# Miniprotein binders against CRAL-TRIO domain-containing protein C365.01, part 23

Target 1, 355 residues: CRAL-TRIO domain-containing protein C365.01, of Schizosaccharomyces pombe (q9uuc2)
Amino acid sequence: MADIPADRKKIVQEGWSRLFSDIEQPSYIQKFPSQESLYVSFFEQCAFDDFDLTLLRFLKARKFVVTDSSDMLANAIVWRQQANLRSIMVRGENGLNQNFVKASMYFIWGQDKKGRAIVFLNLHNFIPPKNTKDMEELKALILYAMENARLFLDSEQNAAKGVLGLVDLTYFSRKNIDLDFARVFAETFQNYYPEILGQALIVGSGFRMALFEGVWSIGKYFLDPEVRSKVTFCKPAQVSGYVDSKYIPLSMHGQFDETKLYERAPPETAGIGKPENYEELDKEYVDAAKEFIRLTREWIYAAGKPQEAEIEEKRKAFKYECKKLWRKGVALRPPNIYQRLGLIDANGHVDWSKA
Short names: E, the ipSAE of ESMFold2; O, the ipSAE of OpenDDE; V2, 0.75 times the mean of E and O plus 0.25 times the DockQ between their complexes.

## First folded at step 8 (miniprotein)

Design r3 (from r1 with K5L A19L E61A E64A L68A A75E L78T)
Fold by ESMFold2-Fast, scan of step 8:
Structure r3 (fold): chain B 355 residues (1-355), chain A 105 residues (1-105)
Amino acid sequence: as target 1 above (355 residues)
Amino acid sequence: SEELLEEIDKLLEEVEKLLEEAKKLGVSPETIKELIRKLFELLWKLYKILKETGDPELLKAIIALMRAISALLEELYTGDPEAIEKLAEEIDKLAKELEELAKES
């Protein structure tokens, strides 16, 4: 598992100490259907990557202010429950509105020149929700997309990798504009998925870029300064500086054709997943969450003491086992399109040779 | 207002193509200024319709058009800086008037 940077060890320990204090409060526990569901939510939030790397994403998002960072993570853990993330992921693609799925508003494929997964955003396929039900169903699709994007953030190296967002404006029009939706999406992304975005390229020219810049002049105020700093506007010809021609869209004279991937994808035949399939795994998640908390408290207490190195090594090994356990949950989900295409295996590991 | 938004899209596309063509062919700054003047004439006409109808969709479209024109001027127009500054001031003034209308309607 990844090593905690030496200069970040103390603040990571302080972050965990504060978080454990917060999640053990009766007022916090009452936000969950059960104490077990709190531990499951905690485990699913943090175990997809190294626990400490997950905390570091929240710390970086709040400029290493421990109280703000830990509160943000505690809020994300309860939000997962309130947003029904488990239900969305358990049900899988076939549990979503198929008209929204077929619209192809996003696709994840390939790596940029810095090794970041590329998230293609097809804004011209976005139609503003016309009622509360459409809004709820579109939100479910987006949360499903964000959770699957976390599979591409799995960093077995010391440093966490973000994604490259590529927004293709070639077919963008006024029909794709919804500032209320943009605000809600921005708030959700910033509050619950910090440090996921490495960089966003807004790619276009002419009147379509001018139209988007008009929207951006208002929409940028929904974004934290940290997120705004990651946004780069560029012309189609400049994309080759970031992305190999193999992954530049056909609309920009590259070789990447998303439609061929949709056509190649085997249909999802597992059906809608069922919560009861997770009952046994949930018990293991609860036990693992409790053990991680116990080991982390021992690690904090051992700081500067003779047993520190021994406990640190045991904790590191246990984090590795937690990640493997989390992957068993991915394997129980109905296969997503990337698994069906062979880019991701059944346990959620990315095989970049397939892209 | 749906037809009006389509006309706005077509006009922005036409402006982009003409300005790119003009730069390639060495068209005079006077020609570019005349094109920009025609765009503002359309903007003022749309504003008058907004004042008469109070259509919120038209208000959103006009604001988007104004910002798009501003971006286009900054990116594509290479003429007199004083003229660009004056046009930007007129866009700012119109934007404030439209924002006041939005508050009232």
Scores: ipSAE 0.000, ipTM 0.198, lowest interface PAE 14.1, mean pLDDT 79

Design r4 (from r1 with L12A E16L E64S L68F L78A)
Fold by ESMFold2-Fast, scan of step 8:
Structure r4 (fold): chain B 355 residues (1-355), chain A 105 residues (1-105)
Amino acid sequence: as target 1 above (355 residues)
Amino acid sequence: SEELKEEIDKLAEEVLKLAEEAKKLGVSPETIKELIRKLFELLWKLYKILKETGDPELLKEIISLMRFISALLEALYAGDPEAIEKLAEEIDKLAKELEELAKES
């Protein structure tokens, strides 16, 4: 488990104190179907990597203003429930619109030279939504994608560096332009998945790059300055400076043919999950969430006292157990395409030798 | 908002002037690059109004303008001066529609 940077310990403690105060208010609890569902949502939001790294991502996104950061995290926990995120993940790929899944609007494959997982965005496969149903189905796909991207974060390896986003403009055209969808996507990404992106490469040349630069001249204002600072424009030939050729798509003269991956591991082989299979796990998640809150309060109280080191070690060990428990929940999901291909195991560990 | 409206009116006038020059003197790559530059500036100003008003019809107009700019860029990179010349007439019409929209806002 990664340790909290020494210079960030105090603000992390302040962030947790504020968040715990917020989530224990009756007005906040009333936003959930039950108090248990609040703790489940809290656990699923925060335990995937490391509770403190999750909070640090929200702190960084709000320039270390504790009140803004903690409110943002509290809102994310509520949003998970309102967006039916649990239902999306329980059902898996087979619960999504299969035309969108098989279009390969995104794919996660390989790692860059800094060890960050690569998320490819294939904008040429995007068809603007024409009605509310299309928009909701695309949102579900995007949420499924973002939750799976979290599985490629690992605090022991490279979680703090995030992922590398790669936007391939090789086949981008005006048919793929939807500023309203871009706004919705940007708002969802930056509000609920802060600091997951380490860097984004916009890869193209000629009129397709010029077209995208025009869209970007407007679309960039949907993004927070912190997100905009991570975007780099480059030509296809420059990608090899970031990514080994074995992970560069064939469209950019690399060796990676992503079109064959869905053929090797089609969604139909994954099955569909059932909510009732999670009843016992939910109880474990609730108990773990409560214990984390209790230990964190003890940790805050122990600051500067003789028992501080003992409480810190106990809390660190418990965070590790929570990460394992969170991954137990992942194992109950229908296997996603990366798990079916052997790139990521049922417990969320990535094996790059399979890529 | 009044200052922004004046800037939009000025840009529409400059676009109209460039379109008229293209009809009389013939289209050059430099003229088209200047047109594209001014059109993106116009898009940015229209987007500021969209943020203030939330007008969904304005978003549709912005997308239409983006599609037109895409056609200009494609013609420029293909080296097709006849296609660029034909598009000058469409940009004149679009600029007049945008000037009317700015006066109504």
Scores: ipSAE 0.015, ipTM 0.361, lowest interface PAE 6.7, mean pLDDT 81

Design r5
Fold by ESMFold2-Fast, scan of step 8:
Structure r5 (fold): chain B 355 residues (1-355), chain A 106 residues (1-106)
Amino acid sequence: as target 1 above (355 residues)
Amino acid sequence: SEELKEEIDKLLEEVEKLAEEAKKLGVSPETIKELIRKLFELLWKLYKILKETGDPELLKEIIELMRLISALLEALYLLGDPEAIEKLAEEIDKLAKELEELAKES
């Protein structure tokens, strides 16, 4: 497990203190179906990686203003429940609109030269839905994708700062443009998945790049200045400066055969995951969340006292156990495409040797 | 298509007027906010036309106009690079005349 940088210890403690105060308010608790569901949402938000590194992402996103950062994290925890993220992940890929899954609008494969997992966005496969039902089903696919992308952000396996987003404009056209959808996506990404983007490459040339630049003249204002600063426009030939050719798709004149990801039909096995399969695990998640909060309060109180080192050691060990417990939830999910291809194991660990 | 060309002509004249107002020295913060609001309205109108036009040359010119309006917005946010604003106003005026000629051709 990664350690908190020494110069960030105090602000992390202040961040947790504020968050715990916020989530214990009756007005906050009322936003959840039960207090247990609040703790489950908290645990699922924070325990996929180191709790303190998760809080640091929210702190950095709000320029280390504790109140703003902690409120942002509290809102993300509520949003997970409101967006039905748990239901989406429990049901798995078979619970999604299969026409959208088969369209292959995105895939995650390989690492860039800085060790960041690469998220490839095939915008030419995005046809904006024209009705509310299809829009909500596409949103579910995107949330499923973002939640699975968190498996590649595991600081224990992948020390790189965030992901590399790569947008291939080779086949981009007007039919792929929907700025209203882009605005909603930008808001969701910025509010609930802060500091996971290391860099975004917009790859193209000629008219297709010009077309994207035209819509970017509006779309860039949907992004916070910090997020906007991570966007780089480049020509196809320049991609090799960022990504080894073995991870560049064949469609972009690299060596990676991305077609093995395009036929994303689930294996010929039964069914959609069921919420009742998680009842016992949810009790463990609730207990772990409460214990983390208790240990963190003891840690804050022990600051500058003789017992500080002992409590820090106990808390660090418990964070590691929480991450293992979180991964039991991954094992209960139906296998995603990366697990079926062997890149990710049943517990959500990435094996880059298989990429 | 003829109605679309007439709409483009009108938008180009509105952009030219806003660019001329933007290049004035000593613009108040309230005037800057109003110019920004109007420029965003024009960007959204151009975006709607961009989605409908089948003419590749007209599409290229609309994209260039959107790019120049975006640059003008950035210059306004910096509260007065008068040289940058002046130069962008001249480029918008040139492009507006090119698009006006294109719209009249067919």
Scores: ipSAE 0.408, ipTM 0.699, lowest interface PAE 2.4, mean pLDDT 83

Design r6
Fold by ESMFold2-Fast, scan of step 8:
Structure r6 (fold): chain B 355 residues (1-355), chain A 106 residues (1-106)
Amino acid sequence: as target 1 above (355 residues)
Amino acid sequence: SEELAEEIDKLAEEVEKLLEEAKKLGVSPETIKELIRKLFELLWKLYKILKETGDPELLKEIIALMRLISALLETLYLLGDPEAIEKLAEEIDKLAKELEELAKES
């Protein structure tokens, strides 16, 4: 299990105190269909990696200003419900627009030289929809992709590093540009998935790079300065400084052929997931969320007292049980392509030796 | 096409004059807008020559000018003129599309 950095313990405690106060307000609770759905959303937001590491991502995103950070996390928990994120994940890949799935706009595979999962972004396969229905279906695919990316942030294996975005501009053109969509995507990513991106590598040359640079001159203002600082522009020949040739795309004279992975992947035969299959799990999530809150309040109260060490050990063990319970929820979902390829097991644990 | 070359030279001189004005009088949104307008006129004239000749050196010049315009748009945004940026971004998009179509034809 990951430990809270010693110099961050007090601010983490302050962050939780503020968040618990916020989520227990009647005005906050009424934004959910039920109090149970609030606790389910809280658990699904926070338990995936480690509760404290999740809070630390929000704290870092708001420069360790407790009120701003905790409000941001509270808003993310509400947003999960409003965006129907649970429904998207329960229904799985078969619940998505299959034309968008087959377009190969993204794929997650392998690690960079710093141990970060690589998210390949094929912008030339992104053709902005003109109608509302298709746009909402594309948004669902993107949310599904971002939730899958969270499975690669397991702090036990990745030391809480983010992902490496690798943007391939080889075939990028004007038809792939939608500044309004870029703004909405940037806002969603920054507000609800803070500190997930370790670095974004924009790879290209010549005209396609110049075109992207033109768009970037405007689009970068949709990004927080901290996110903007993670963006690196480079030529195809420079990618070897970041990733092994095994993971450099064929378009850049490397060995990574995403099409072979799609061909190898078993078809999804589980069908579309059903909400009723989650009723028992949801009760366990509610109970675990409430116990985490109770235990965390006890931990805060014990600060500087004789029982502090005992409570810290009990809380650490309980966080581990919560992570296991969260992974049980992953196992109930229709298998994603990474599970079908064997990179991720049924419980959502990544086996990096398979990539 | 001697007339087009003369128009390009004159426009380049006007761009240089606006850059010197910005250095002396300070950078204003109006000066930046005028500079961007002149640079777009220059880009479209260069694009017409590129379309006629296929000269790869002209493509490099066009790319360099697009980067300059991008820097100026960034400055204009920081000065609080987002409406002007929107219109100028449409002009960049138009030119980029024309260049992409030209590349496909080759």
Scores: ipSAE 0.005, ipTM 0.241, lowest interface PAE 10.7, mean pLDDT 82

Design r7
Fold by ESMFold2-Fast, scan of step 8:
Structure r7 (fold): chain B 355 residues (1-355), chain A 108 residues (1-108)
Amino acid sequence: as target 1 above (355 residues)
Amino acid sequence: SEELKEEIDKLLEEVEKLAEEAKKLGVSPETIKELIRKLFELLWKLYKILKETGDPELLKEIIELMRLISALLEALYLLGGSDPEAIEKLAEEIDKLAKELEELAKES
């Protein structure tokens, strides 16, 4: 396949073989309301970019150990169902706690010098949850944020893979510290959203950087070594090495003013899509998932045989159609703020000319 | 504030006790785990004082003490087993922190 490095083809095939074996186990199937819902969850997990590129993210996260990688992906597929991700995305921004939304704890905008989407992590706007209900609502916001971040990982739309996290410590204070939340976030991010983060910049100086370093001395133990290796501490003056001044926050003497984007954003006024539209989508997702599995098994069997090239081309074309089909689901969701600002179209394609 | 001075005095006593315990330790992974636990408790007590000070000068001093405790905690966590010389060096750093807390108590 053109989109898989040649030296990774065999391990990708081994990964799929293991995963297909795992999802056919009665004990696994029983974790879903129906076999159809298993295929829907599988499709939603894998088709957003490319099935093989999605598997490669899990393979990289587990250092190309096939059993660990495939088990991690199988767990992510069932977790999507158990965490009610479909429900969160179908309800959209208006289904979230509006106090948490208005706090602007994160925002995605612009690209770094490597072409990675920038995720601004506004820790100074973080509101620690006061009780169990707040914690559950904050988790829903996190899941909504991570699902929307997947739209920026589309390799066909964007040259670079992964995002740049930018943590602006200007205004960070002790009131923004919550290690319980940090642990929950770290566990969710690492287990279910591998290889989304390309690099994280922790930007600050003086007292606020010292405070964060103290918290980090404990918080880093929540992170896998692979994730920790992606974290870079730097001073505001060094940010220009990563990001053009257009996307450097005003607090660091750049030109990026996130508040003007919130002021320009139209309210979300579209309703939830009709139930029959989701029923039709789910049937298409089930059929596509089954066909992908069938074609992938044929591809594995054809390795080294005369029909290999023919099967590879059919499979490549089908993966492209699956990606388009996945975007029909995006179009049924209430528009997120990036769609309302024109950065992302109705089908989930990013238009960087709008940033 | 008298309340803050009393809390700082209590922390000084606890840090001195930890330093004394560390100096008497043999080779034991269980003892290292206990020291890590006590350093976490000291960190959280300092965090409470940090939240109460409101004084920029005292705030800076407490943050520096938190950073030192965090560095010691990291060193202990990364140790693969116990070593009498490593434990003695830890005890010396804890004693240094006790003296810094004493100076802070005099200022508050």
Scores: ipSAE 0.000, ipTM 0.245, lowest interface PAE 11.6, mean pLDDT 81

Design r8
Fold by ESMFold2-Fast, scan of step 8:
Structure r8 (fold): chain B 355 residues (1-355), chain A 108 residues (1-108)
Amino acid sequence: as target 1 above (355 residues)
Amino acid sequence: SEELAEEIDKLAEEVEKLLEEAKKLGVSPETIKELIRKLFELLWKLYKILKETGDPELLKEIIALMRLISALLETLYLLGGSDPEAIEKLAEEIDKLAKELEELAKES
C-alpha cells in the first residue's frame, strides 16, 4: 500500500503526536547516550519503509489503541539502543558466532503464491544454548536475521507486506526443543517486530508432528492471540497450495535445495564493518529525523484546513527521500548472504528474478 | 514381517488420533502412558525378530518406533504426567537400545 487508508489517517496522526510527546520526555531521552543517538535509532526503526506504514504495524498489533501502540513503538526505539542492534548490523554476519551462522537455522528465499517472501525455519538445525553466553550469541543472530528480513518487507515491491514462515518437521527431534529459547524468541519477535508474519506453515505428519504439537501446547501461550491465529498446521502434500514446487524443500519432494546456495556464497567473504564508516550518515539520519517530525507536526496541524493537500504532498516526497537515505546505511554494511547471492543489491533492494 | 509392519502403521495412526483428541479435549497422561507401554511391547517384539533374522527393513521400523516413543515421552513431560527422573530413565533406555542397534548394523 502506497498511501494511508482514509479511515486510518486520524489515528496515524494521533499515534505520531503521542510518540513525539513520549520521545521528548527527559526520562525517555536519558535512556540514550545522546539525543543524536535517539534520532538515529528512530530513523533506523521507521525509515526502512514508509514511516506511516511502519507506525500502522504497531497500531494494528495493539488493536489501534493509540497509547499502547505509541508506547510499543517508543519501547522498540529505545530497545534498539539497549540491545546494541546498531553494533550487530555494523559488524555484520562475521561478527556473530560462526557455529550458529553455519548451522543454517533459517534461510529466506523466493515468494509464495501471494507474493510473500518465504522464511525457511530449519528447526532440525537448531542448537540449544548451553549457557548464558550461548543464549546472548543466539539472540544476536536472531536480531541480525530479523533486521535483514525487513529488507523483504518493502511496501513498494511486496504488496503482501509480510513473510511466509515455513517449518519443515521432516528431521525435527527432541534435541531441537528449548522452551526457554522459544519464550525469549517469541517475546522479542512480537514486542519489537510486529506484523511481519503473514502466515506460518507447520509442515509434518505422524510422530514428528506429535512431538511439535506437544511443544506447541505450551509454547503457544508465549504468543499473542493474533500471532497464534496466523499459524497453520498442514501435511507435506498440502504445501503446494501455498508454495510453488520450485520452493518446496527436497524433504517434501519439491525442488528447493538451499545447500547449493550456501556453497555459492560462503560467509567468510562478507568481511566485518567499522563504526567510523557511519559518522557522516548518522548526521544525515539525525537531520532527516528532525525534519520528518517537523513536517508531520505541520501535517497534523493542517488537518481539515485548505493547505492540508500541499503539506501532504511535501511530506510524501520527504518520506521517499528518507527511504532512499536509510538504504545508504545498508550499502555500508558487510554483504549479507542474500547480497552475496545477488538476490539483494548493495542498497538492499530485492530482485525477485534472481530467486 | 508384513503383520508387524501393519502393527507399526496402526500405532502411527493411533498417535495421529491422539493428537486430534489433544487439540479438542485434552489428552490425559494416563492415555499417553498406555500408548507408550504398547509401543515398548511392539519394540521388544520387533527387536527379538531382528536379532534372529537380521532384516534391514525391520531395523528401519524399530528406529521409527523408538522415535515415536521419544515423542510421546516428551509430550508426557510437557503435560506434567511423570517425574522428570522417570522420563529421563526411559530416554536413557531408548538411547542404549539405539547404540546396540547401530553396533548390530555394523556387524553386517
Scores: ipSAE 0.000, ipTM 0.207, lowest interface PAE 13.5, mean pLDDT 81

## First folded at step 9 (miniprotein)

Design e1 (from m20 with D55E; at its last look DockQ between E and O 0.93; V2 from the best seeds 0.80)
Fold by OpenDDE base, look of step 9:
Structure e1 (fold): chain B 355 residues (1-355), chain A 82 residues (1-82)
Amino acid sequence: as target 1 above (355 residues)
Amino acid sequence: SEELKEEIDKLREEVEKLKEEAKKLGVSPETIKELIRKLFELLWKLYKILKETGEPELLMEIIELMREIGKLLEELYKLRES
C-alpha cells in the first residue's frame, strides 16, 4: 500500500482526530438507523483503497483545511447511507433503468498515456429527465457508475492519479443539454467522490464545441475551482497526445469501436451475496472500523515515541487487511460490465491486458 | 421566431449596459456582486431560449452572447478575488 507522504502525516492525524470526534457525537449518530450502520458506511467510504489515501483525497479537495475536510468526509459517510448506495450496488445494473443503461452515456475502458483509466462520456446519448422519476433513475445510474469507477483507483494496481474523462462532442446537440441535471451530477461528483478525476478532455470542434462552451459559461460554476482546473478543451486531432489510437473512439478518427464493447458483454448474473452474507460482512466491517479507529488513535498518541514505528507497521498491515475485506463486498455484488468483460475480477483486480 | 429574436436583442442590450457598468473605475465589491448576479440571470434566460430555439442562426447568436457574458463573468470574478 502507498505510504502517507511524510509531509502529510501530521495533517492526516489531525484529520482522523477531528473525524472520529465528529462521528462519535450523538447528533451525528442519530443520522443513521444504528451506530453499526454508521461504521459500515464509514468502512465502505474509507477502506477502499486505503483509509489514509481516502482521507487525503478529502483533504486535497478542501485545500488541507482539516475542519472542512473532516466535515466533507462526515457528510459523505452520512450521504452513503441516506442515498441507499448499498442497495443500488446490491441490485446491480439490472436494477437500474434499462433504457438509461442501454443509452451507453458512460463507460470505462483502457488507459491513457499516463496510465489512468479512461472514462468515456457520450453526452450525445444523454436524454434529459422529463420528471422526478427519471431524475432519480439517472441519479442511481450515476452513483452506480461512480462507485464502480472507484475500482480503477486502486493505488497498488494503478499509481496514476485519478481517471481521464473523455467527453465526445462529435454528435452533441441541444437536446443533450440539461443544466439542472448537470448541477446534480457536479454536486454528487465533487462532494462524495473527491480526487477521482485526474483530467477531463472536452473534445469537439465547430458549432458543437461552441454550443458546449456557451453552456459551460454557466455549468463551470457548478464545479469547484479544483475540479474546474482539471477540464481541458481540445480538438479531435489533439486527443492522440493523451490517448493511444487503440482507445481513441472512431468518432475521433481512432481505432476504438465503442459499440462492440456493449455488444460483446455477457448479461449480468445475480450476485452471489445473500442477505445473511451481507449481515455477516457488515459485522466484520463494524469490527474493522472500530479497530482502525483504535489503531489510529494509538498511532497518533505514539507520535515521536519509541513505539511509533511498531504501531505504524501494525496499522499499515491492518489497512491492507481492510482493503481485502472491502473487496469481499465487491465479490458479493452482481458483476459489473467490467467484470463481465473480464477487465476486473470478482475481487476488483484490474487486468488491463484484457482491454 | 420573431419574438425570440426581439427577446435576444433586448438581452443583448442589457448585456452591453452591464459591460459598461463593469468598465467603470472603482467598482465596489457590492457592485461586482450585483453585476455577477445580473449576468447569471441573463445567462439563464439565454439558456431557456437556447432550449426552445430551432433556428441555427438564432442559436449561434445566443451561444455567442452566452460566451460573451461568460468572459465578462470571469473578469468580474478575478476582480472580486483581487
Scores: ipSAE 0.718, ipTM 0.907, lowest interface PAE 0.6, mean pLDDT 92
Fold by ESMFold2, look of step 9:
Structure e1 (fold): chain B 355 residues (1-355), chain A 82 residues (1-82)
Amino acid sequence: as target 1 above (355 residues)
Amino acid sequence: SEELKEEIDKLREEVEKLKEEAKKLGVSPETIKELIRKLFELLWKLYKILKETGEPELLMEIIELMREIGKLLEELYKLRES
């Protein structure tokens, strides 16, 4: 289990203290169907890798201004409930618009040279929404993708935090462009999944790059400057400096053919979670969220006192149990394609030897 | 086709006017803000044309003009920060 960076302990304590005060306000609680649903959303937002590392992502996203950071996280907790993320994940891949799924608009596979999971952002397969229904179905696809990407962010397995986004412009055309959707994607990504992007490579040349740069003149202003600074434009020949040839697409004279993986993947099976299983899971999530809050308040009170070390060890052990409990919830869902391909094993562990 | 080319030419002339305004000595903060607003309005018009036109030669002209506006916007945002 990864520890809080030594120079960040105090600000993490301040961040939690502020957040706990905020989520106890009646005006905040009333944003949820019940107080129990607040705790479930809090747990699902924060336990996926480590509660403290989740808070750190929000702190970094707001330049370590505690008030702004805690507000951002509090808003993300509300948003998870209002966006109905649980339902999207429970319905699984078969519950998504199958035309969008079959288009293969994104895929996650392999690691870059820094050990970050590679996200292939297949813009050349993007199908612009034709109406409000299409827009909502694309949003569901994006949320499904982003929630599954969380499985690749386990700090204990990876030296670097975040992902490498790879955009191959070889077949990119104006039919793949929709700036209204690009704004929705950008807002969702940077408001609710902060500090997930390590770097984005925009790879191309000639007309394809010129076209992308043209629309980038508008699209770049959808992004915060920090996110914008992680975008690198390069030619195909430069990609080998970031990614081994094994993961460079065929179109750029690499070895990676994601269609072979789609062909190999077993079909999605139903999730094993029944309504009763989710009811019991919610009770466990609520109890775990309350215990985390109690232990963390105890930890904050003990700051600089002799008992601090003992409480830190209790918190560490409890966060590990929460991580396992979160993965118990994942196991109830229909298996995602990475689980069906064996990249993610029965224990929720990414086995990079399979990539 | 001919009407679309005329509209692109009109937009190009408007961009050149805004470039000249941006070069003036002592450009005020209000003028910079207005130039940025006008340039985004032009970008969105060009984006709409980009999505609707099927003519490859006009497509390249639209792309080049959008890239020119993008560079000017970057300069104006830097001036606004100074």
Scores: ipSAE 0.793, ipTM 0.931, lowest interface PAE 0.6, mean pLDDT 90
ESMFold2 (binder alone), look of step 9: mean pLDDT 84; pTM 0.822

